# VH-VL binders against FAD synthase (ribL), part 36

Target 1, 153 residues: FAD synthase (ribL), of Halorubrum lacusprofundi (b9lsn4)
Amino acid sequence: MTRVVAQGTFDLLHPGHVHYLEDAATYGDELHAIVARRTNVTHKPAPILCAEQRRDMVAALTAVDEAHLGHPEDVFVPIQRLDPDVIVLGFDQHHDEADIAAALAERGIDCRVERASGRDPRYEDELLSSGDIVDRILKQRGSDCDGAREGQR
Short names: E, the ipSAE of ESMFold2; O, the ipSAE of OpenDDE; V2, 0.75 times the mean of E and O plus 0.25 times the DockQ between their complexes.

## First folded at step 20 (VH-VL; framework fv_fasinumab)

Design q2 (from p1 with heavy chain F108L; at its last look DockQ between E and O 0.67; V2 from the best seeds 0.00; counts 0 for: pae E 11.2 > 2)
Fold by ESMFold2, look of step 20:
Structure q2 (fold): chain C 153 residues (1-153), chain A 122 residues (1-122), chain B 107 residues (1-107)
Amino acid sequence: as target 1 above (153 residues)
Amino acid sequence: QVQLVQSGAEVKKPGASVKVSCKVSGYDLTELSIHWVRQAPGKGLEWMGGFDPYSGETIYAQKFQGRVTMTEDTSTDTAYMELTSLRSEDTAVYYCATDFRWGKYDYLFDYWGQGTLVTVSS
Amino acid sequence: DIQMTQSPSSLSASAGDRVTITCRASQDIRNYLGWYQQKPGKAPKRLIYAASSLQSGVPSRFSGSGSGTEFTLTISSLQPEDLASYYCLQHNSYPLTFGQGTKVEIK
């Protein structure tokens, strides 16, 4: 059996996430997704949703066999525990394939590193990033109302 | 860094109950998977049970099922283990131990409390 | 239930000796095995996770090996401070189970 690992924040789910995980699943028989903890997300805005909710949403996707939370101190601990055959990076993920491969080699992990294909927008008004979703929400719903704050949202 | 501080030693008579506390600092209890391990004098380590955050359920070792209850109070970041109907063979040091909540593979014990001696004697 | 058989139950060795402790699982546990050190009167401390990965801050004289059903903890050059009991733990499946322990003494 070929075990595949995918990693990401997976905040507000969008079609880009689904494409990434579906593409990652094609590399093997069993797809495990590692969902980053807030403490691991330092290169971009903190996620809106808590890690457990993000993990549960990812676990519900058809392509995903299991979803896990990342390790707060060492991102490679869950990879060592899962012992995957393939790690698939997201198309736009910040990680350098060579840096990941080097880190795996240093830890003695015999694992191939691949990168998923990107997804082009298929619809005129389609949003393919959590940031774009947040921006849309702020533009459409981000003003306060006069009067009481009670019951707002 | 995660630290686990347990309540003090207790002396109990057979048939009584004991409730050991484990206060967590340095991390949020809701992000941890607390387990309980005991060690009778001169004996090895024995897993009693723990919270499985992937299923959302507490799993108890069969030996203790019906006598042990493990709970958590997130408002005080404190986990509890209560053992009822105590017997002399329940004399042991009781440890809380934890891993971060990872999902299915959360059972590695990175951090341990200092232990709580419970002595059961007439 | 997965039974963990640890050997030897005790050993006595001189400083500088190479010490080997073996743990055998009753069924395949892949690499879901940890090694723990417990000094007298203290809580256990993790040395090895994932069968072979050294915990941060643990001296390099400690190493772990094995997968599946047979696992080994090695101390390449025993030091006086290594006097302790050592335990393996499988976490492949519930119930979590420890080996019986190995008491290491310095002679």
Scores: ipSAE 0.005, ipTM 0.600, lowest interface PAE 11.2, mean pLDDT 86
Fold by OpenDDE, look of step 20:
Structure q2 (fold): chain C 153 residues (1-153), chain A 122 residues (1-122), chain B 107 residues (1-107)
Amino acid sequence: as target 1 above (153 residues)
Amino acid sequence: QVQLVQSGAEVKKPGASVKVSCKVSGYDLTELSIHWVRQAPGKGLEWMGGFDPYSGETIYAQKFQGRVTMTEDTSTDTAYMELTSLRSEDTAVYYCATDFRWGKYDYLFDYWGQGTLVTVSS
Amino acid sequence: DIQMTQSPSSLSASAGDRVTITCRASQDIRNYLGWYQQKPGKAPKRLIYAASSLQSGVPSRFSGSGSGTEFTLTISSLQPEDLASYYCLQHNSYPLTFGQGTKVEIK
């Protein structure tokens, strides 16, 4: 049995996440997704949704056999616990495969590192990032929030 | 680092109730899965119940169902275990134990309280 | 309920000896097994998680192995400070269940 691990923030799930996880699932028999805690997310704005909600949403995806929360301080703790055969990085994750492999080796984890393919937009208006979704929400609904505050005064 | 500090020793009569507290520090209680484990004198560890972050429910061992209630006060980062209808066989050291909430199968009990001795005697 | 059968119930060994403790699960628990050390008068301490992962700060003389239904905790070279009771814990399913414990004495 080949265990695969995918990891990410998975905030405001979009088709890019689905593609990533589906692609990751092709590398083995069982896919485990590690959902980063807010404390782990330092390179981008904090996620909108809490970690538990993000986990639940990821867990509900057909490609995912099990979803886990990450460790607050050490991203390798869940990996060690899961003892995967393959770690699949997201297409746009900035981590280098060689760096991750080296880090795993230092920890005595025998796991290969792969990278998922990217997804091209399928529709003209398709959003493939959580940030873009937030931006669209603000653009479309931001004006509505200003009106609601005026009514409560 | 997560730290668990439990309330002090208790002496109770049969039929009475006891409520043990477990104060969490270092992390928010909402990030942890609190469980309770007891140990009778000279005996092994016995799981009583705990929070399952996957289901969002507190799960109790069948042995204690109806007599035990586990609660949390997130405002004070304190977990509680109340055991009612105390019997002599309930004399034990009670531990709160925890780990971060991970998912369906949490890796449990990375952190332990110091234990609370509850003595039930007539 | 998953029953955890731990053996032996007690052992006495000399410093430097190799010590092995076994836990058997009544059903497949995958790698959802932890090993805990409890020194006299103290709270338990996790030594091993996920059947074979060494807890941070635990000496390397401790190791865990096994999956499914058979698990082993090994102390490669017993030290005087290892005087304790040891427990396995399955957390594959509720109710969580401990082994009966193994008391390790040092000769």
Scores: ipSAE 0.384, ipTM 0.798, lowest interface PAE 1.4, mean pLDDT 92
ESMFold2 (binder alone), look of step 20: mean pLDDT 91; pTM 0.937

Design q3 (from p1 with heavy chain Y107W; at its last look DockQ between E and O 0.71; V2 from the best seeds 0.00; counts 0 for: pae E 5.5 > 2)
Fold by ESMFold2, look of step 20:
Structure q3 (fold): chain C 153 residues (1-153), chain A 122 residues (1-122), chain B 107 residues (1-107)
Amino acid sequence: as target 1 above (153 residues)
Amino acid sequence: QVQLVQSGAEVKKPGASVKVSCKVSGYDLTELSIHWVRQAPGKGLEWMGGFDPYSGETIYAQKFQGRVTMTEDTSTDTAYMELTSLRSEDTAVYYCATDFRWGKYDWFFDYWGQGTLVTVSS
Amino acid sequence: DIQMTQSPSSLSASAGDRVTITCRASQDIRNYLGWYQQKPGKAPKRLIYAASSLQSGVPSRFSGSGSGTEFTLTISSLQPEDLASYYCLQHNSYPLTFGQGTKVEIK
């Protein structure tokens, strides 16, 4: 049995997330997804949704066999616990494959590092980032209450 | 850093109840999976039960079913274990212990409270 | 319920000796096994998680091995501060079960 790990924030799910997880699943028999805790998301805005909700949504995806919360103190603890054969990085994830492979080797983890393919937009007006979804919501729904409050004296 | 601080030692008569508290600091109680383990003098470790956040159920060891209640107060980040109908064989150190919530199969026990001695004597 | 059979129940060894403690599970528990050290008068401390992964801050003389039903904790060179009781814990399924413990003393 070949165990694959994918990792991400997975805030507001979008087709890019689904593509990443589907691509990762092709590397083995079981796909385990590690959902980052808010405290471990330092290079972009904090996620909107709590970690348990994000994990539960990821776990519901057909490609995902199990989803797990990350570790707030050591991001490699989940990988040690799962002992995967393959780690698949997201297409746009900041981490370099070589850096991850070196960190795994330093910890004695015998695991390949791969990177998923990217996803092109398929539909008109498709949103492929959580940030774009948030922006759309704020543009369409977020100003009605604020506008009324600001317009009153 | 997770810290677990338990309530102080207690001396009880047979038939009484005891409620041990376990206050969490460093992280919210909702990030953890709290369980209770006891150890009679000179004996090994015995799991009593704990809250399983994935299922939303409290799981009790069969030996204690009906005598133990484990609760959590997220407003004070405090877990409680209450044991009723105390007997002399319930004399033990009671520990709360935990790890961060994981998923379907939690991992245990990275952090331990200091222990609470409960002595049951007539 | 999963039974954890730990052996030996006690041992006495010289400083510098290699010490081996075993736990056998009555069913396959994959790698859902931890090893714990308890010094006299103190709370237990996790040494090993996931059967073989060393907890941060634990000396490298400790190692864990095994999967499935047979697991081993090894102390490669026993030190005076290793005087303690050692326990395995399976957490593959409820109820969680500890081994009976191994008391390690230095002669």
Scores: ipSAE 0.234, ipTM 0.751, lowest interface PAE 5.5, mean pLDDT 89
Fold by OpenDDE, look of step 20:
Structure q3 (fold): chain C 153 residues (1-153), chain A 122 residues (1-122), chain B 107 residues (1-107)
Amino acid sequence: as target 1 above (153 residues)
Amino acid sequence: QVQLVQSGAEVKKPGASVKVSCKVSGYDLTELSIHWVRQAPGKGLEWMGGFDPYSGETIYAQKFQGRVTMTEDTSTDTAYMELTSLRSEDTAVYYCATDFRWGKYDWFFDYWGQGTLVTVSS
Amino acid sequence: DIQMTQSPSSLSASAGDRVTITCRASQDIRNYLGWYQQKPGKAPKRLIYAASSLQSGVPSRFSGSGSGTEFTLTISSLQPEDLASYYCLQHNSYPLTFGQGTKVEIK
């Protein structure tokens, strides 16, 4: 049995995440998704949703056999625990495959590193990032919050 | 680093109740899955129950169902285990143990309290 | 319930000896097994997780192997400080269950 690991924040799930996980699932027999904790997310704004909620949503996806929370301090702890055969990086993840491979080797983890393909928008209005979703929400609903404050005066 | 500090030793009569506390430091209690394990003198480890982060429920060993209650106070980062209707066979060292909430089958018990001796004697 | 049968219940070995402890699960628990060391008067300490992963800070003389229903903890070269009881723990399903323990004595 080939165990595959995918990892990400998976905040405000969108079709990009689904594609990533589906692609990741093709690399083996069992896909484990590691959902990053807020403390692990340093390169972008903190996720909107709590880690547990994000985990539950990811776990509900057909491509995912099991979803896990990341380790608060060390991203490699869950990987080591799962002892995967393949780690699949997201298309837009900034980590270099060689760097990850080297880091795994240093930790005695025998795992190959792959990268998932990207997903092109299928619809003009399709949002494929959590950030874009947030922006749209703010744009569409942000003005509604201003009106409610005027009524309480 | 996660640290667990338990309350002190207890001496109880049969039929009484005991409540053991486990104070967490280093991380928020909400990030951890607290479990309780006891050990009778000269015996092995026995799992009593603990929090399952997947279900969000506290799961108790059948042996203790109806007599044990595990609670948490997030404001004080303290977990509690209350055992009622104490019997002599409940004499044991009680441990809180924890790991970071992880998955369906968490990698339990990376961290342990120092243990609390509960003696039940007439 | 998953029963964990641990063997032997006790052993005595000399420093430098290879020591092997076995746990058998009554059903497939995959790699959801941990090994714990408990020194006299102390709380248990995790040595191995995920059946074969060495806990950080644990000496390399400790190793775990196995999957499914058969698991082994090995001490490649027993040291005096290894005097302890050792327990396997399955966490594949609730209730969590420990092996009966193995008391390791040093001659």
Scores: ipSAE 0.373, ipTM 0.794, lowest interface PAE 1.4, mean pLDDT 91
ESMFold2 (binder alone), look of step 20: mean pLDDT 91; pTM 0.934

Design q4 (from p1 with heavy chain Y54W; at its last look DockQ between E and O 0.58; V2 from the best seeds 0.00; counts 0 for: pae E 5.7 > 2)
Fold by OpenDDE, look of step 20:
Structure q4 (fold): chain C 153 residues (1-153), chain A 122 residues (1-122), chain B 107 residues (1-107)
Amino acid sequence: as target 1 above (153 residues)
Amino acid sequence: QVQLVQSGAEVKKPGASVKVSCKVSGYDLTELSIHWVRQAPGKGLEWMGGFDPWSGETIYAQKFQGRVTMTEDTSTDTAYMELTSLRSEDTAVYYCATDFRWGKYDYFFDYWGQGTLVTVSS
Amino acid sequence: DIQMTQSPSSLSASAGDRVTITCRASQDIRNYLGWYQQKPGKAPKRLIYAASSLQSGVPSRFSGSGSGTEFTLTISSLQPEDLASYYCLQHNSYPLTFGQGTKVEIK
């Protein structure tokens, strides 16, 4: 059995996430998704949805066999726990495959690193980023803000 | 780093109740799955119950059902375990233990309180 | 309930010895097993998680192996500071269950 790990924030799920996870699932027999905690998200605005909700939504996707929350400080803890055969990076994730591979090797984790393909919009009005969704919401609904939900739930 | 600080030792009579507290620091209580484990003198570890982050429910060991209540106060980052109808066999060190909420299968237990001795004697 | 049968209940070994503790689960628990060390008068400390993953800060002389129903904690070279009781914990399903423990004494 080949275990695959995908990871991401998975905030405000969109077809890009689905594509990523479906593509990731093709690399093995079992797909585990690691959902980043708020503390793990430093390269972009904090997620709108709480980690538990994001996890639940990801878990509900057909391509995903199991969803996990990430470690608040060390992204490799869940990876080590799952001991995957393949880690599939998102198309737009800024991590370098070689860097990740090296980091895994340093930790004694025998896992290959792959990168998922990107998804092109299928519709003119299709949004494939959480940021774009937020922007559209703000544009259409005004100054409605859904901040700090993770800490309150 | 997560730290758990428990309340002090208790001496109780049979039939009484005890409530042990576990104060969390370093992280929000909402990020942790608090469980309780006890250990009778010279005996092994016994799981009593704890929060399941997947179901969002507190799960109790059948042995303690009806006598134990586990609660949390997020405003003070404190978890509580109350055990009622105390018996002599309830004499034990009670530990709160925790790990981050991971999902369906948590890693259990990365962090432990220092323990609270509860002595039940007539 | 999943029963965890731990063996031996106690052992005495010399410093430098290889020590092996075994836990058997009454059903398949995959790799949802942790090993804990408890020194006298102290709270338990996790040594191994996910059956074989070494907890951060734990000496490399500790190792865990196994999956399914058979698990082993190994101390490759027993040190005096390893005097403790050791427990396995399954967390495959509720109720969580510990092995009965192994008391390790140093000769």
Scores: ipSAE 0.313, ipTM 0.765, lowest interface PAE 1.7, mean pLDDT 91
Fold by ESMFold2, look of step 20:
Structure q4 (fold): chain C 153 residues (1-153), chain A 122 residues (1-122), chain B 107 residues (1-107)
Amino acid sequence: as target 1 above (153 residues)
Amino acid sequence: QVQLVQSGAEVKKPGASVKVSCKVSGYDLTELSIHWVRQAPGKGLEWMGGFDPWSGETIYAQKFQGRVTMTEDTSTDTAYMELTSLRSEDTAVYYCATDFRWGKYDYFFDYWGQGTLVTVSS
Amino acid sequence: DIQMTQSPSSLSASAGDRVTITCRASQDIRNYLGWYQQKPGKAPKRLIYAASSLQSGVPSRFSGSGSGTEFTLTISSLQPEDLASYYCLQHNSYPLTFGQGTKVEIK
């Protein structure tokens, strides 16, 4: 069997996440998703949802065979535990494939590194990031601080 | 870094109860899977039970079911194991041990408390 | 319940020797097996996780192998500080079960 690993924050799920995981699943027989803990997300806003909730939602997706939490002290421990044949990076993930492959080899992890395809928007007003979803919610449902609707036109 | 500090040694009579504490520092209890393991003098390691965050249930080894209660206090980051109706064969070192939460098949026992000797004698 | 049969129960070897300890599971546990070292008077310490992955900070003379039902811990060149008892643990299913242990002594 070919074991595939995908990883990400997977905060508020959106079609970009589903596309990534579906594309990753095509690389093998079992797809395992690693869901980042807050401590693993240092260069962007902290996730809205707790890690266990995000993991449970990802685990429920048809493309995903199992979902796991990341490790707060060593981001490579989950990969060592799973011993995958393929790691699939997200389309927009910053990491260079060669650098990831070198880091894995340094740790004795023998696996292929691939990158998922991107997802183009399919629908008008479609949101393909958790940040955009949060922004839309605040715009449409957020309360004014200085009094309701003063100066609104 | 996870650290587990257990309560001190206890001497008990048969039929009494003991409650061992395990204080977590470095991380909150909610990030960990705390389990309890004991070791009788000259014997091997024996798993007693622990909280399973995947199922949301506390799971006890059948041997201890009905005599053991494992609880957690997240306000003090302290786990507890209480064993009742003590017998002389319950004399052992009791360890709390843990790893970070993972998923359905959690990994265990990267971090260990120092152990708590419980002696049951008349 | 999954039974873990560990062998040998004890062994005595010279410094520099290769030492092997085996665990057999009563059913397939995939790679959900860990190896632990317990020095006299101390809490156990994890050496190996996922059957073959070396824990950070553990000397490279320790290695694990196997999957399914047969697992081996190897110490490639025994050192005096390796005097300890060694245990395997399966975590494929509850109840979690340890092997009976192997006491390693230096001749």
Scores: ipSAE 0.222, ipTM 0.750, lowest interface PAE 5.7, mean pLDDT 89
ESMFold2 (binder alone), look of step 20: mean pLDDT 91; pTM 0.936

Design q5 (from p1 with heavy chain S55R; at its last fold request DockQ between E and O 0.88; V2 from the best seeds 0.00; counts 0 for: pae E 3.8 > 2)
Fold by OpenDDE, fold request of step 24:
Structure q5 (fold): chain C 153 residues (1-153), chain A 122 residues (1-122), chain B 107 residues (1-107)
Amino acid sequence: as target 1 above (153 residues)
Amino acid sequence: QVQLVQSGAEVKKPGASVKVSCKVSGYDLTELSIHWVRQAPGKGLEWMGGFDPYRGETIYAQKFQGRVTMTEDTSTDTAYMELTSLRSEDTAVYYCATDFRWGKYDYFFDYWGQGTLVTVSS
Amino acid sequence: DIQMTQSPSSLSASAGDRVTITCRASQDIRNYLGWYQQKPGKAPKRLIYAASSLQSGVPSRFSGSGSGTEFTLTISSLQPEDLASYYCLQHNSYPLTFGQGTKVEIK
């Protein structure tokens, strides 16, 4: 049995996430998704949804066999627990495959590192990032919040 | 770093109740799964129960069902274990133990309290 | 309930010796097994998680192996400070169950 690990924030799930996880699942027999905690998210806005909700949503996807929360301080703890054969990085994840491979080797984890393919929008107005979804929400609904506050003054 | 600090030793009569506290620091209680393990003098470790974050419920060992209650106060980051109808056999060191909430299968136990001795004697 | 049978109940060995403790599960628990060290008068400390992963800060002389129903904790070179009781814990399913423990004495 080949165990595959995918990792991400998975905030406000979108078809990009689905594609990533489906692609990751093709690398083995069992896919485990590691959902980053807020403390793991650096250099970008914190996720809108709590880690547990993100985990539950990811777990509900057909491609995912199990979903796990990450470690707040050490991203390799869940990996060590799962002892995967393959780690599949997201297409747009900034981690270098070689760096990850080296880090795994230092920890005695025999796991190959792959990268999932990207996905293009299939139709107009499809949003493939959590950030874009947030922006859309703000654009469409942000003004409504300001107006409601002004009316109560 | 997660730290667990438990309440002090207790001496109780048979039939009485005891409530042990476990204060969490370093992380929010909501990020952790608190469990309780006891150890009778000179004996092994015995799991009593704890919170399952995946199920969203506290699970008790059958041996203690109806007699033990585990609660949490998130405002004070304190977990509690109350054991009623105490018996001499309940004399033990009681530990709170925890790990981060992971998912369907949590991994126990990365962090331990210092233990609370509960002595039940007539 | 999953029964964890730990052996031996006690052992005495010399410093530098290789020590092996075994736990057997009554059913398949995959790799959901931890090993704990408890020194006299102290709380337990996790040594190994996920059957074979070394806990951070634990000396490399400790190792865990096994999956399914058979598990082993190994101390490659016993040190005086390793005097303690050791316990396995399965967390594959509730109730969580510990092995009976192994008391390790140093000659």
Scores: ipSAE 0.536, ipTM 0.842, lowest interface PAE 1.0, mean pLDDT 93
Fold by ESMFold2, fold request of step 24:
Structure q5 (fold): chain C 153 residues (1-153), chain A 122 residues (1-122), chain B 107 residues (1-107)
Amino acid sequence: as target 1 above (153 residues)
Amino acid sequence: QVQLVQSGAEVKKPGASVKVSCKVSGYDLTELSIHWVRQAPGKGLEWMGGFDPYRGETIYAQKFQGRVTMTEDTSTDTAYMELTSLRSEDTAVYYCATDFRWGKYDYFFDYWGQGTLVTVSS
Amino acid sequence: DIQMTQSPSSLSASAGDRVTITCRASQDIRNYLGWYQQKPGKAPKRLIYAASSLQSGVPSRFSGSGSGTEFTLTISSLQPEDLASYYCLQHNSYPLTFGQGTKVEIK
């Protein structure tokens, strides 16, 4: 059996996340998703949702066989626990595949590293990032200038 | 680093109850899965139970069902194990132990408290 | 309930010896097996998780192997400070169960 690992924050789920996980699942028989803890997210705004909620939502996606929380002290512990055959990086993740494969081998993990394909917008007003979703919410449901909130839905 | 500091040793009479505390530092209780293990003098390790965050419930070993209650106070990051109707064979060192929450099949017992000796004698 | 049968129950070996401790599970537990060391008067310490992954800070002379129902802890070159009892733990399913322990003495 071929075990695949995908990693991400998976905060406010959007079609980009679903595409990534569906593409990752095509690399093997079982897809395990590692959901980053807040402390593991260092290069972008902290996630809105708690880690357990994000994990449970990811676990509910058809493409995902199991979802797990990352490890706050050693980001490689989840990979050692799962011992995957393939790790699939997200389309926009910044790491070089070869560098990651070498780092994993140094830790005793012999694992192929692949990168998922990207997803173009399919709908005129589609949002493909958690940041864009937050921006839309603030524009439509944020406080009015001068502070009055009218209880809009 | 996770640190677990337990309450001090206790001497109890048969029929009494004991409540052992386990104070967590370094991380919030909500990031962890706290379980309890005991060891009678000269004996091996015996799992008593713990909170399973994936199932959202406390799981007790059958041997202790009905006599043990495990609770957590997230405002103070302290876990508790209370054992009632104490017998002489409950004399043991009681440990809290933990690992970080993972998923459906958690890992356990990376970090251990120092142990709490409970002696049951008249 | 999954029973863990650990052997030997005790052993005595010389410093520098290779030592092997085994655990057999009554059912398939995949790799959900940990190894623990308990020195006299101390709390246990995890050595190995996921059957073969070395816990950080544990000397490299310790190693774990096996999957399914048969598991082995190996100490490649026994040191005086390895005087301890060793336990396996399965966590594939509740109840969590420990092996009976192996008491290691050094001649």
Scores: ipSAE 0.350, ipTM 0.789, lowest interface PAE 3.8, mean pLDDT 90
ESMFold2, look of step 20: ipSAE 0.336; ipTM 0.786
ESMFold2 (binder alone), look of step 20: mean pLDDT 91; pTM 0.937
OpenDDE, look of step 20: ipSAE 0.309; ipTM 0.769
ESMFold2, fold request of step 24: ipSAE 0.338, 0.018; ipTM 0.785, 0.656
ESMFold2 (binder alone), fold request of step 24: mean pLDDT 91, 90, 91; pTM 0.933, 0.935, 0.935
OpenDDE, fold request of step 24: ipSAE 0.414, 0.370; ipTM 0.806, 0.793

